# Designs tried in a protein design chat: VH-VL binders against Lactate racemization regulatory protein (larR). Part 14

Target 1, 221 residues: Lactate racemization regulatory protein (larR), of Lactiplantibacillus plantarum (f9uss8)
Amino acid sequence: MVLTDIEYLLSYLEAHHVPTIKKKRHTYLTYHGLAEHYTYVLKDGIIKNSIILQDGREYNLSYIAKPDVISLLRDEVSRSTDQPFNVRIESEYATFYQVNRVAFWKYVNSTPELQNYVKNYYRKKLSENILRLQRMVMNGKKGAICAFIYSLVDLFGRKVNEGILIDFVVTNDDIAGFCGISSRSSVNRMLKELRTDGVITVKNHKFIIQDVSYLLDQIAN
Key: E = the ipSAE of ESMFold2; O = the ipSAE of OpenDDE; V2 = 0.75 times the mean of E and O plus 0.25 times the DockQ between their complexes.

## First folded at step 5 (VH-VL; framework fv_ebronucimab)

Design t2 (from t1 with heavy chain W53Y; at its last look DockQ between E and O 0.50; V2 from the best seeds 0.00; counts 0 for: pae O 6.2 > 2)
Fold by ESMFold2, look of step 5:
Structure t2 (fold): chain C 221 residues (1-221), chain A 122 residues (1-122), chain B 111 residues (1-111)
Amino acid sequence: as target 1 above (221 residues)
Amino acid sequence: EVQLVESGGGLVQPGRSLRLSCAASGFTFDDYAMNWVRQAPGKGLEWVSGISYNSGSISYADSVQGRFTISRDNGKNSLYLQMNSLRAEDTALYFCAKDEYFEYGQGYFDYWGQGTMVTVSS
Amino acid sequence: QSELTQPRSVSGSPGQSVTISCTGTSSDVGGYNYVHWYQQHPGKAPKLLISEVSNRPSGVPDRFSGSKSGNTASLTISGLQAEDEADYYCSSYTSSSTYYVFGTGTDVTVL
């Protein structure tokens, strides 16, 4: 069996005895705009990328719930080492390989398999970010919420008798932040519409999607 | 006008049971989570239990887990607390509280009843 | 199960400002903006005073304000008045199995 590119990266880091760090829920690994000398690779756990605006509002970008490099933006030989996002731990713990930034790029530049990982990483992240932008720009508030809920299926979805369980607690603040909605009452109203229409229900603080077709119909094409 | 009226309190011996009721009016009851909060005489507030709009989420404070059961009847706009194996430390004024959200925890208690007194003594 | 730490009592003269702290952890006050404040006069039910750190519900005077820094939320009463004499409780969403936690309560005395 051929290793995936992330499996190759993880085995490479283990073989080179790269140290790990462990962070607790709701602590930050990195902050937007702060200089950083390390590249971090998620070993296990769940994190959330965000930008905190000057007025304190949080604008959420993505979850990372599987092993991956946290960010490679502004990590090459450049004038700036600023981090592009805040990274907060959302699982009870998360574990990261901590690699000196210069050393990481030396590994990549000397190793074709790691070069392939980096090329695929940029293509994957660009595609994901284009899709997020399209969903936000091309949808009204209801469409954005539907698109966000649907996007959680690949991350946390699990089939159950009642429908598709999103096996992760997502708060209405998180939804507001992912959908670019400044009013909690607007989020609550849209969620009420989805509940009343039989599209979603709640069990043990988690959403169950009962009508996936409705979600897809609300997402702009 | 939102109203929450608790009833069913009284004096009871340890080990016995009591059932509290809360009659709700002035809002769409099944749009919101509901909570029970208690306050022992001269003491602070203690959250006891919460229930989501559809009863799909229910939890209890550790102090009452396994002894108390929260329920709701959305057809009657009523919230209930079945209290079994009562202890002296359960002596308190019990409040019914409306959540502003359909799931307890993420919201706040925007309306409270006046409470019903439960006294457990031997 | 957990509780948020508040001072037992605070006092001030009419016209002064008082501040009540509410300290938790990254699992509650520090991790979320679901921190709320309730006012309770003797013999009365609690009443919502501040929601979501700093929002004032309709009918709450603008002398009440809330803020948060790290794991600590604060309620400030500017221009203290006699009717502000009451017990004050903070609460927070928590990622623990109970989902709510109250503070220990603060008795505000107007001298």
Scores: ipSAE 0.568, ipTM 0.811, lowest interface PAE 2.2, mean pLDDT 88
Fold by OpenDDE, look of step 5:
Structure t2 (fold): chain C 221 residues (1-221), chain A 122 residues (1-122), chain B 111 residues (1-111)
Amino acid sequence: as target 1 above (221 residues)
Amino acid sequence: EVQLVESGGGLVQPGRSLRLSCAASGFTFDDYAMNWVRQAPGKGLEWVSGISYNSGSISYADSVQGRFTISRDNGKNSLYLQMNSLRAEDTALYFCAKDEYFEYGQGYFDYWGQGTMVTVSS
Amino acid sequence: QSELTQPRSVSGSPGQSVTISCTGTSSDVGGYNYVHWYQQHPGKAPKLLISEVSNRPSGVPDRFSGSKSGNTASLTISGLQAEDEADYYCSSYTSSSTYYVFGTGTDVTVL
């Protein structure tokens, strides 16, 4: 079998006996602005990338729920770089490969398969960020929420009789942070509207999407 | 005007069962989660159980888990609490409370009933 | 264990200000959860006083205010009046198996 690019990376890390670290839920792997000497690769678990603004507000960037490099945003030639964002563990536990940054890029530069991984990584992340921008600037707050909820389908979605279960608990505060909405009550109100309109429901603290079409209609494409 | 009226309280022996009811009016009952909160004589408030608007989410305090069952009938605007295997420490005034909680947010109780007294004694 | 910590009692003279603290942990008050406050007069049902740390519902006098710092939320009663004599409870949603938790309660006495 031909390995996917991420599978190749993981196999490579294992073969080279790269150490792993395990973190508990709601602890932080890294903090924005701190010097970092390692490249982290998520092995297992769910994490959230975010930025804490100077005024104390938190802007949520993305979930990562499958094996992937946490970030390749910074300069590859630097032994140390400032971490671009906060990384919080959202699952009960998360396990990471901890790779020296210099070593990581030596691997990448000497391995065509890993070069391909990095290329695809940037393409994917760019696409995700474009969609995020659209979500934030178009169709107002409700549209942003709809877009965000829809975006969770690929990450956590599972088909059930009632619709699509988002099999991960996302708080209203997180939603607010993902959508750049400062008013929590506003998020609550809009979610209630979606519920009353039969677009979503909630079971065991998880969203079930009942009307995907409605969400899509609220998203600028 | 929002009204919550509890009933079903009384004196029971340990090990027995009791069923509490809460009749709600003055708001769209099926839009809101409901909760039971109790208060032992001369003591503080203790959350007992909560149920979402469609019964899709249910939660219990550790102290009553496995013994109490919360349910609701939206057609009757009613909340229930089936209490089994009652203990002396379950003696309390039981309030039903309307929850402004959204399942993915933070909840608070904006309206309370006057409570129904449950006394468990041999 | 499953309670937020409040002072047992607070007292003040009419016109004074009193503050009630509510201390939790990073998993409740100090985390992403909000704190709510309830007032309970003797023999009466609790009444919502403050929601979401600092939101004052309609009908609640502006002399009641809420704040939060770290793992501690605070309720301040300014211009204390005789009718403010009551028990006060903080509450929070929890990320644990317990859905909601209440504070231990504070008896406010007006001297």
Scores: ipSAE 0.017, ipTM 0.612, lowest interface PAE 6.2, mean pLDDT 89
ESMFold2 (binder alone), look of step 5: mean pLDDT 92; pTM 0.934

Design t3 (from t1 with heavy chain F109M Y111V, light chain N55E; at its last look DockQ between E and O 0.02; V2 from the best seeds 0.00; counts 0 for: pae O 8.1 > 2, placed apart)
Fold by OpenDDE, look of step 5:
Structure t3 (fold): chain C 221 residues (1-221), chain A 122 residues (1-122), chain B 111 residues (1-111)
Amino acid sequence: as target 1 above (221 residues)
Amino acid sequence: EVQLVESGGGLVQPGRSLRLSCAASGFTFDDYAMNWVRQAPGKGLEWVSGISWNSGSISYADSVQGRFTISRDNGKNSLYLQMNSLRAEDTALYFCAKDEYFEYGQGYMDVWGQGTMVTVSS
Amino acid sequence: QSELTQPRSVSGSPGQSVTISCTGTSSDVGGYNYVHWYQQHPGKAPKLLISEVSERPSGVPDRFSGSKSGNTASLTISGLQAEDEADYYCSSYTSSSTYYVFGTGTDVTVL
């Protein structure tokens, strides 16, 4: 059996008895701007990366719902660096490997498989950020929301009789933060429009996508 | 406090042009569509025009299509209505109204200005 | 006709209930749940009274209620008070070339 890049990383961390830390929902693993000595790898759970703007608003960057390194944005081999963003736990619990930063890069530099993981990590993250940029800049506010909802399909989507269930509670505030919309009421209005048009429904605080084609039509390609 | 203030109204002759302005304050202007609604003296309300937050969607009533142009400057929190080829029937109090809708949706007008009077007479 | 049909006037005594109808077509009132009601006192700007058929904005008394059946929406004012004397307009989104359509307006008089 050939391991994927992330599976290899996880196996490596386990084999080296790297300590883990478990956090509860809506607690923070790290805060933006704080000195950090560790590289964290999500073992299980769901987290949200975000930044707080100068005006105090929170901008949501991404969900991470599969095992992965939380961030390699600052990849200098140093004992400490400033955390690039806030990491909040969104699932009931999340478990992380806590790897010393120096040790982490030592592992990477000595292991071709981990080097490949890091390479692919940057490619993936770059692609995701490009898409995020397009979503925010080119689709308008409603289009941005549509694009965001669509993006949740890969993370949390499950096919049901009525369409695609996003099996994760995403609040209007979260949506606002992901789409750079300053008004909760605006998000509410646009969601109402989508509901009225039969694009989505809301059941038990979760979205069901009924018209994927509509969402795609609203997304700039 | 959320507020809309219309200006630019006045007396004009038929065939002339007039530009109305609406100054918005107390809310995030570029999050909302805006509308013009008019009311002739002693008459009911008539929707005139609407514009989405980014001007991506614009609509006009049939009665003003081709003569009026709605626009906005989000940097100035301002809404405009350029009225050309004015007619006597365009005589009305013109309201600007904040709209709770977007380009592809429907909404309602939850905030209104006090209006600016436009009189078209020879 | 590009307007929704409302009764010209409705009257009632203090404490009574009055109902204003707003009749449209399947292209507006009957097609969507985007019927709204506005109250306008003499010499004042319209005020949003009811949104989306039955939703009351903050500050609107609960004696105002809205409903819809078929192509007709209704505004009911219960416990009529002197300050309720005003013009009332319904409005709806429309799928026609006109984005919004207003009702003809109803003058409510408190006797």
Scores: ipSAE 0.015, ipTM 0.541, lowest interface PAE 8.1, mean pLDDT 89
Fold by ESMFold2, look of step 5:
Structure t3 (fold): chain C 221 residues (1-221), chain A 122 residues (1-122), chain B 111 residues (1-111)
Amino acid sequence: as target 1 above (221 residues)
Amino acid sequence: EVQLVESGGGLVQPGRSLRLSCAASGFTFDDYAMNWVRQAPGKGLEWVSGISWNSGSISYADSVQGRFTISRDNGKNSLYLQMNSLRAEDTALYFCAKDEYFEYGQGYMDVWGQGTMVTVSS
Amino acid sequence: QSELTQPRSVSGSPGQSVTISCTGTSSDVGGYNYVHWYQQHPGKAPKLLISEVSERPSGVPDRFSGSKSGNTASLTISGLQAEDEADYYCSSYTSSSTYYVFGTGTDVTVL
């Protein structure tokens, strides 16, 4: 059976006996700006990428909820590189393959299937980041919250009788950090509007989207 | 004026049941989560249970799980705590507390009642 | 169920500053900005003093301030006054199934 490029990468790492590490909820795998000698590949779990702003706030960039490389920034030959993000574990545990950076790039450079993975990785990540940036700069606060909630459907969405369950607990702080909003009252007000308009509800601390069309109408197109 | 008034406390023997009530006024009750917090004589605060605005989220402290049941009637602006299989260690002043958010946990308790005393003694 | 660690008591003279610590884990105080402080005078219900680490509700004197570093939150009372003599509790959101936890409480004495 033909493997996807991520399945090929995972199989390759297993075949080469790449060790794994396990981290628990709300601990950090890496910190923004610190040197790192390893490339990490998410095997299992959920992580959040973020940076610390000048005023000390944490600005959230993305979740990774499926196996993928955490970051492929910087050149192919340096023994270490500055990490572009804080990486925090959001699931109860997360497991990562830990491979030396130089060794990782030697694997890639000698293996056409891994070269295809890396090309596709960069194209996909660039396209995703461009789209995310466009949505963030084109929207007001309500539009940004709606865009963020909608983006969770692909990551955590599951159809249920009440609508689309976002099968992950997302806090107000997480929403504020993903949307670049510093005011709790502003996030609370927007969420109240969505609740009272029948767009979202909450069960067991998880959002259920009841009116997807409303969310999409609030997002700048 | 926002007010919370607890009632239903009293002296009860171990193994018996008691139902606490909290009457809310001065705010839109079904916009907010509600909490029960207790304080044993001379001791600190212990969160007991919380309930979301629509009863869609409910949880309990481990010490009361399976014995206590929180509920609300938004039509009557009332919060309840059914306390079964009472033990001596449940002796405490029980406070009703309004959350500022529609979910308990990540909000804060901005309004408290004066509490109702529950004494479990043979 | 876990609880947040606070010192049992803290004391200070009028006009001095006192600081109360509230120590948890990465699953509560360290992981979220949902750390709150409550003041309780003898025989009274608790009253919200500081929300969300550092936010002061309307009507709370500006001598009360809050901060957080790592797994520890702090409440500072500057310019201690006689009416500040009370018990102080922190609370936090937690990722556990209870979602909420209180600190052990701190008795502040004005000498």
Scores: ipSAE 0.453, ipTM 0.774, lowest interface PAE 3.4, mean pLDDT 88
ESMFold2 (binder alone), look of step 5: mean pLDDT 92; pTM 0.933

Design t4 (from s8 with heavy chain W53Y; at its last look DockQ between E and O 0.65; V2 from the best seeds 0.00; counts 0 for: pae E 4.3 > 2)
Fold by OpenDDE, look of step 5:
Formats: structure tokens, C-alpha cells, sequence
Structure t4 (fold): chain C 221 residues (1-221), chain A 122 residues (1-122), chain B 111 residues (1-111)
């Protein structure tokens, strides 16, 4: 059986007995701007990447809910670098491989499979950021919320009788942070509109998408 | 004007059942989650149960799980709490509390009733 | 934990400032900005005093303010008045199965 790029990485990390760290929900693995000597690879759990703005507000960037390198955005030549964003644990627990940055890149540079992983990583992240930009600037705030909710389908979506269940609790604050909305009440209002229009419903504090087409119509593509 | 009026409280023996009601007015009832909060005499507030705007989500405090049942009738603007297997420790003033949000948990209680007293004693 | 930790009592003289702390965990107070404060006078129903850490509803005097740092939220009453004598409760969203959790309550006395 041929391993995927990430599976290859994980197998290597296990084979070389790379240390792991386990973090609890809503604790932080890293903080934006702090020096970091390690490359972290999510082994299990869910994390959220975010940035704290100058005014103290938090902007949410993305969820990571499957094994992956948390960030490759900094120079691989440096023994240490500043973290580009905050990493908060969103699942009950999350486990990470803690790899020395220099060692990590030496391995990557000597392994074609991991070079391909890194290439695909950047492609994926670039694509995600493009979509994020579209979400932020197009179709107003309601459109942004629709786009965000839709984006959760690939991460947490599960088909149910009523539609697509987003099997992860996302708070209104999180939504606000992902969509650059400063008013929580505004988020509430727009979510109510989506409920009223039969686009979404809420069960057990989780969204169920009932009208995917509506969401897509609100998204710039 | 928002009004919440609790009823159904009284004196009961342990093991018995009681059903509380809350009549709501002054707002769109089916847009908001509703909650029961109780307060034992001389004690603090304890969240008991919450129900979402459409009853799609229901939750209970561990202390009442399996014994109490929260429900609502949006057509009657009413919230209910069926309390079974009552215990002495269930003695409290029971408040009906309106949630700010359609789903309980992430909101706050912007309006409270005056409460109905439940006394469980042999 | 079933409750957020508050001091049992706080006292001050008229005109003074008092602060009530509400300490939780990263799963409640520290994890979200869904911390609220309620005021309860003797024999009365609770009243919403502060929502979402620092939002003051209409009708609430500006001498009431809220803040949060880490796993601790704080309610500050400046210019303490006799009418402020009451019990105060914090509340927070929690990721636990209960979703709502209240603080232990604080009795504020005006000397």
C-alpha cells in the first residue's frame, strides 16, 4: 500500500520516535510573534489558527482537523522563527509531533515524498487563503457567513436526513472572527435570517445545512 | 413588555412529581431558547435545563438528568418542566429565564420570571 | 466543575470601588467571551447586569463595568451606592454538557 504524503511523514516521525506533546482544549500550542524552534505536526485533534490584531481583536484563519503540519510559512533555513499565528486547541485534546525545525527541513530536502508534501501544502494553503479573501471582501457580511458555513462541510460535514450536519460546535464569536464581523449581534441576526429562510437549522448546538444551494448562491465564485 | 410568569410550584413529598409552567409574552417566543434556573433557599443560582427555539436541542444539569423533562409549546408561548422522582435537594425557587439567543448556552438571560417555589419534604 | 468561583462577600463604603472576580477554566470563562453578570436583590429575581464580558444593557448605570483576563472575569462597581447591596452572579458558556454554568455568587455589602 502506497502511503500518502502526510502518511509518509507520520510514519517517519513514528519510526524516529519524535517526541509528542498533548494539549488540552482552549490552550495554546503557540502564539503569534513568539520565537519557535520546532515544527509541529498535528497528530490528532482539532486546532484553530488565528491572529490578534493591533486593537486586540482576534481574526480566525482556519481550522485544522486532520494530521498536517501546522505551519510552513516561515524560512526553513532559520533555526528559529517567529510564529505566524496563534494555535489554539479546539478538541478535547490535541496531540502534536514536536520536530526540530532544522532537522525537519533536512529530512524534507532529502526526501522526494516530503518535498511533494510541502509543494502540495503550499498549494493548498494558497488556495484556502484565496477563498478566504473572497469570503472577506465579497457579498457582504452575510455572504461571508454563508461562505464560512459552507467551508465547514469539508471539515466537519456529515450527511443526515435533514441535510448536512456540521459535526462541530462553532460559536458565534468564532464565526465573527472568521468573517471579520465585530458585532456579535450582527452575526446573531444574520444566522436568524438563515434559519428563517430555511437555509440552516440548529440541533445540539450544531448547524445543519438544509439548503446548500442558497449558501453557494451567496458565495462569490 | 416582556413577561415571564411561572406556575405549578408547591409542596410535595419525595419521590412525587410536579409540573412547572412558564407563560411568556411580549416577545416572539419561538425565536429564543428558554431555560429553567433554580435557587435553593439561601443558596446560589443553578442552571437546570435549556431548550432551543424549536426544541431541537435540549440539555439538563447533571443533578436533574433523567428525572426532569423540559418542553415547550410555541403555539401557547409556554415553557414546561416536568419534574419526576423529586428529592429534598430539589427544593428551590424555579425561574423561567429567556435566552438572548435561539440556542441556549451561547446567550444570556435577559429576562427572568419571579419564580415558583417548589418544596420537597416528607 | 459545576460552578465558577466567586468570593463569598465583598464590602465597601459608599463612593468606593469594589471588584468581584469570577474564576473558571479554559473550557468556560477563559475559552469564550460569553461571560455575564446578574444582580439579585433580596426577594427579587435576578437581573441582567453585564453581558458578554463588558456589555452594559440599557438602564444599567455606567458605574458597573466588566472585564476578563485569562480564566478570570471581573465585575467592578465604582461609586458604590446603598442600592448596590445585593448578590451578584457570574455566568458563562461552557463546553461541558451543561452549556451554562453559574458562579457561586457574591454578597456585596455597602458599609
Amino acid sequence: as target 1 above (221 residues)
Amino acid sequence: EVQLVESGGGLVQPGRSLRLSCAASGFTFDDYAMNWVRQAPGKGLEWVSGISYNSGSISYADSVQGRFTISRDNGKNSLYLQMNSLRAEDTALYFCAKDEYYEYGQGYFDYWGQGTMVTVSS
Amino acid sequence: QSELTQPRSVSGSPGQSVTISCTGTSSDVGGYNYVHWYQQHPGKAPKLLISEVSNRPSGVPDRFSGSKSGNTASLTISGLQAEDEADYYCSSYTSSSTYYVFGTGTDVTVL
Scores: ipSAE 0.435, ipTM 0.810, lowest interface PAE 1.4, mean pLDDT 91
Fold by ESMFold2, look of step 5:
Structure t4 (fold): chain C 221 residues (1-221), chain A 122 residues (1-122), chain B 111 residues (1-111)
Amino acid sequence: as target 1 above (221 residues)
Amino acid sequence: EVQLVESGGGLVQPGRSLRLSCAASGFTFDDYAMNWVRQAPGKGLEWVSGISYNSGSISYADSVQGRFTISRDNGKNSLYLQMNSLRAEDTALYFCAKDEYYEYGQGYFDYWGQGTMVTVSS
Amino acid sequence: QSELTQPRSVSGSPGQSVTISCTGTSSDVGGYNYVHWYQQHPGKAPKLLISEVSNRPSGVPDRFSGSKSGNTASLTISGLQAEDEADYYCSSYTSSSTYYVFGTGTDVTVL
C-alpha cells in the first residue's frame, strides 16, 4: 500500500501533532504581500487564490480543492516571507495545518519522502502556471471563458446523465475575475452563446457541460 | 416592450388554494430566470420563489416552503405559482418579476408586473 | 428568514443629500457585489434604481449613487427632488438556500 506524496505529508503532520485552524466562507487565510510566518497545508475545503488590483478588481488565479500545500513559492531559509496571493475560503469551511515556516523546512530537509513531495510540487506548479499563461495569451475572451469552464472539470466535474456536472457554484463575478474580463455584458453574452449552442446548461445553480468538444475547440483557436 | 401581467388573485378562505399566472411578452422568456415577490398591505417586499430559465433551479422562502409551487411553461411564455394551504399571513399583492440573468439570486429584477391581490380571510 | 437592515425612514429638504444604509452579513452584502436598489412610489410596482452596488440603468438620474463598504451598502440621493419621495429597498444575493434577500425598506420624505 503506497501513499501518494500528499498522503505521506498529511500523515507526517498528524504524527507530529501539527495544529489545525478552521476558517469559514469568504474569510481570508492570507493576503498578497503581507508577511507570514507559517506554511499552510489544506486538509479539507476549497480555496481561491487571487490578487486585488489597484482599481479594486479581483484577478483570480486558481482554486485548490484537494489537500495540498497552499504556497511554497518563497525561499526556504527566511523566518517569514511575503505571501504571493490572497487565499479566500470558498467552501462553507476549510481546515488547514498551520506549520511554522522554519519547522516545515526542517521536516522537509530531514525526510526524503517530503523532499520528493516538494520537488514534485514545484514541477506540478510550474507546469500548471505555464499552461495558465498560454491560455491567457493565446485565447480571446470567449476562449478564456471556455478554458475556465473546462478547467473546472478536473476540479469539480462529475459525470451525470445530462453531461458533466460542475459540482460547485461559481458566481458570474468569479468567472469575470478568472477570465480577466471587466465587462459583465461580455461575460453574459458569451455564456448565453454557450447555452444557446447547447454547450452548457444549468441545474441547481451549477453548470452542466453538454459539449466538451466545443469548449476544447474554442481554447485551441 | 417588456410586459408582465399577473392574474388569478382573489378572496379565499384559509386552507384553500389559488393558482397565480403571469403572462410575459416583449422578451425571450426562456433566456431568463423568473421570480415571485409579494407585499402585504402596508409592509415591505418579500421574495417568495425563483425559478431558473429552464426550471433546473427552484427555491422558496421558508415561509411558503412545502405549500407553494413555482413553475413555468416556456412554450406559453408563462410563469405560475400554485398556492396551497393558504393562511391569513399570505394576504399580499403578488408581483411577477423578470430576472436579468438566467439564474435567480445573482441578478436583479429589471421588470415587474403590477401585481395580483390575494386576500385570505374567513 | 433573513432580512437586510435599513432605516425605517429618512428625510431631507429639496436640494440636500440623503443616504440610506443596507446592512447584511458576509454571506450576502459583504460577500458579493450583487446588491441592488429598488424605488417604489405609492400604489406602484417597484422599479430598478441601482444594480450591482453602483451601476445606474439607462434613464436613472445621476443624483442616485450607490456604494458598499464591508457588510453595508449605501444609496445616496444628492440634490433631493419632490419626485424622490418613495420607499426604497435594497436586495442581495445570499449563499443561503434561498439565494435572495430583500431589505426592510426605507421611506424617504422630502420636506
Scores: ipSAE 0.443, ipTM 0.765, lowest interface PAE 3.2, mean pLDDT 87
ESMFold2 (binder alone), look of step 5: mean pLDDT 91; pTM 0.931
ESMFold2, look of step 7: ipSAE 0.425; ipTM 0.749
ESMFold2 (binder alone), look of step 7: mean pLDDT 91; pTM 0.931
OpenDDE, look of step 7: ipSAE 0.013; ipTM 0.543
ESMFold2, look of step 8: ipSAE 0.316; ipTM 0.714
ESMFold2 (binder alone), look of step 8: mean pLDDT 92; pTM 0.930
OpenDDE, look of step 8: ipSAE 0.045; ipTM 0.668

